# Miniprotein binders against b1l550, part 1

Scores and structures below are computed, not measured.

Target 1, 279 residues: b1l550
Amino acid sequence: MRLPEELLERARDIHSEAPSHRIKLDRVGSFGLKVPVEFKGFLLLAEADVWVSLPEGRRGVDLSRQVEAIYELSNPPKDPFSLCREAAISLLEKLNYADSSGVSIRFDAPLQDGESLKYYGVEISSIASDEIINKIRVEILGMTACPCTAELIRAYKSSEIAATHTQRSLGILEVSTKAEHPDPDKLASIIERAMSSPLRTYTKRPDEGGLVIRSLSNARLAEDVVREMIHLFLEEFGHLPEDTHILAAVRSMESVHMHDIYAERSFSLDEIRKEISSH
Unless a header shows other numbers, all headers, positions and changes below count from the first letter of the chain.
ipSAE, averaged over its two directions, is called F for ESMFold2-Fast, E for ESMFold2 and O for OpenDDE. V2 adds 0.75 times the mean of E and O to 0.25 times the DockQ between the complexes of E and O.
Where letters were taken out, [cut] stands.

## First folded at step 7 (miniprotein)

Design rd1
Fold by OpenDDE base, second read of step 13:
Structure rd1 (fold): chain B 279 residues (1-279), chain A 82 residues (1-82)
Amino acid sequence: as target 1 above (279 residues)
Amino acid sequence: DPVREAKLYFRFAKFLIRLAERLLERGDVELAAEWYKEALELLEEALEIAEEAGNEELIKEIKEEIERVKKLIEELEKKLKG
């Protein structure tokens, strides 16, 4: 049912009206959009959020323009990094009343695992204002083996193999930088290397055994994993700007407890360098 | 350390062998045979790693265990067919 054009012309622009309460909003937009992206040769359907700031004197945001901005840039599909950055800029241009904009794109990134594929979660974002800040969040599951239980068992019964419980752990790296988005595959690799062992999509028994043995031989606390993530990150990405902000975190789904263990460190590259140099 | 890795595989294989032995004691011959086969695969992996590391003593020990396990599997398979 198309509303008569005459009625549309008479309809007041509610979004441009002054609000009852003159309060600025930081983010107003559309969340959960579906957009195609090209990533590592794969065409993926990603989830996208788009938003802008809203000044105190404007009742609402032109949401249709926001949606248009991202979809125009999504055809043909492009890499999510460029899409985020370009869309964030486009939003500010199209919505001239906004002093800031942002785009976030989320999808499962394919990762080669032998002859099969595994995946990691990725969220790529760009926030535009007077500056452009690029953000990337990578989440990947791995396995951790508990060193504490291993020591208890060793103390009780002398064993050459330190038997211990294992659990799945979610590793998280979030990077915010004025530079280009860091390579998510490298971030995923850092997380996997920081854990006791990676997870595999498909394993034969010998391979599975090897994976477990590797895990047991590399038992790590959640705290150890986070520290290792930071260490490996500095080795790989220490060239980023000093004001680059990093969140390194691990959530261990403990197999012997009803609760999860969580550890994190938030830092800038400048801060962590000073910390390390002081030792 | 390849030697350490080989030893770990070897010890893990031995653990599976012990498990298989317990299964046999319980009368679970089929399951025991399966675990012996898994142990054999791990022993073979351990051997490969040990050979790469050049540890002659470990190589010898693993080979002896491989032969023992192979014989056990053969005996169990005969029992399952008979």
Scores: ipSAE 0.000, ipTM 0.204, lowest interface PAE 12.1, mean pLDDT 86

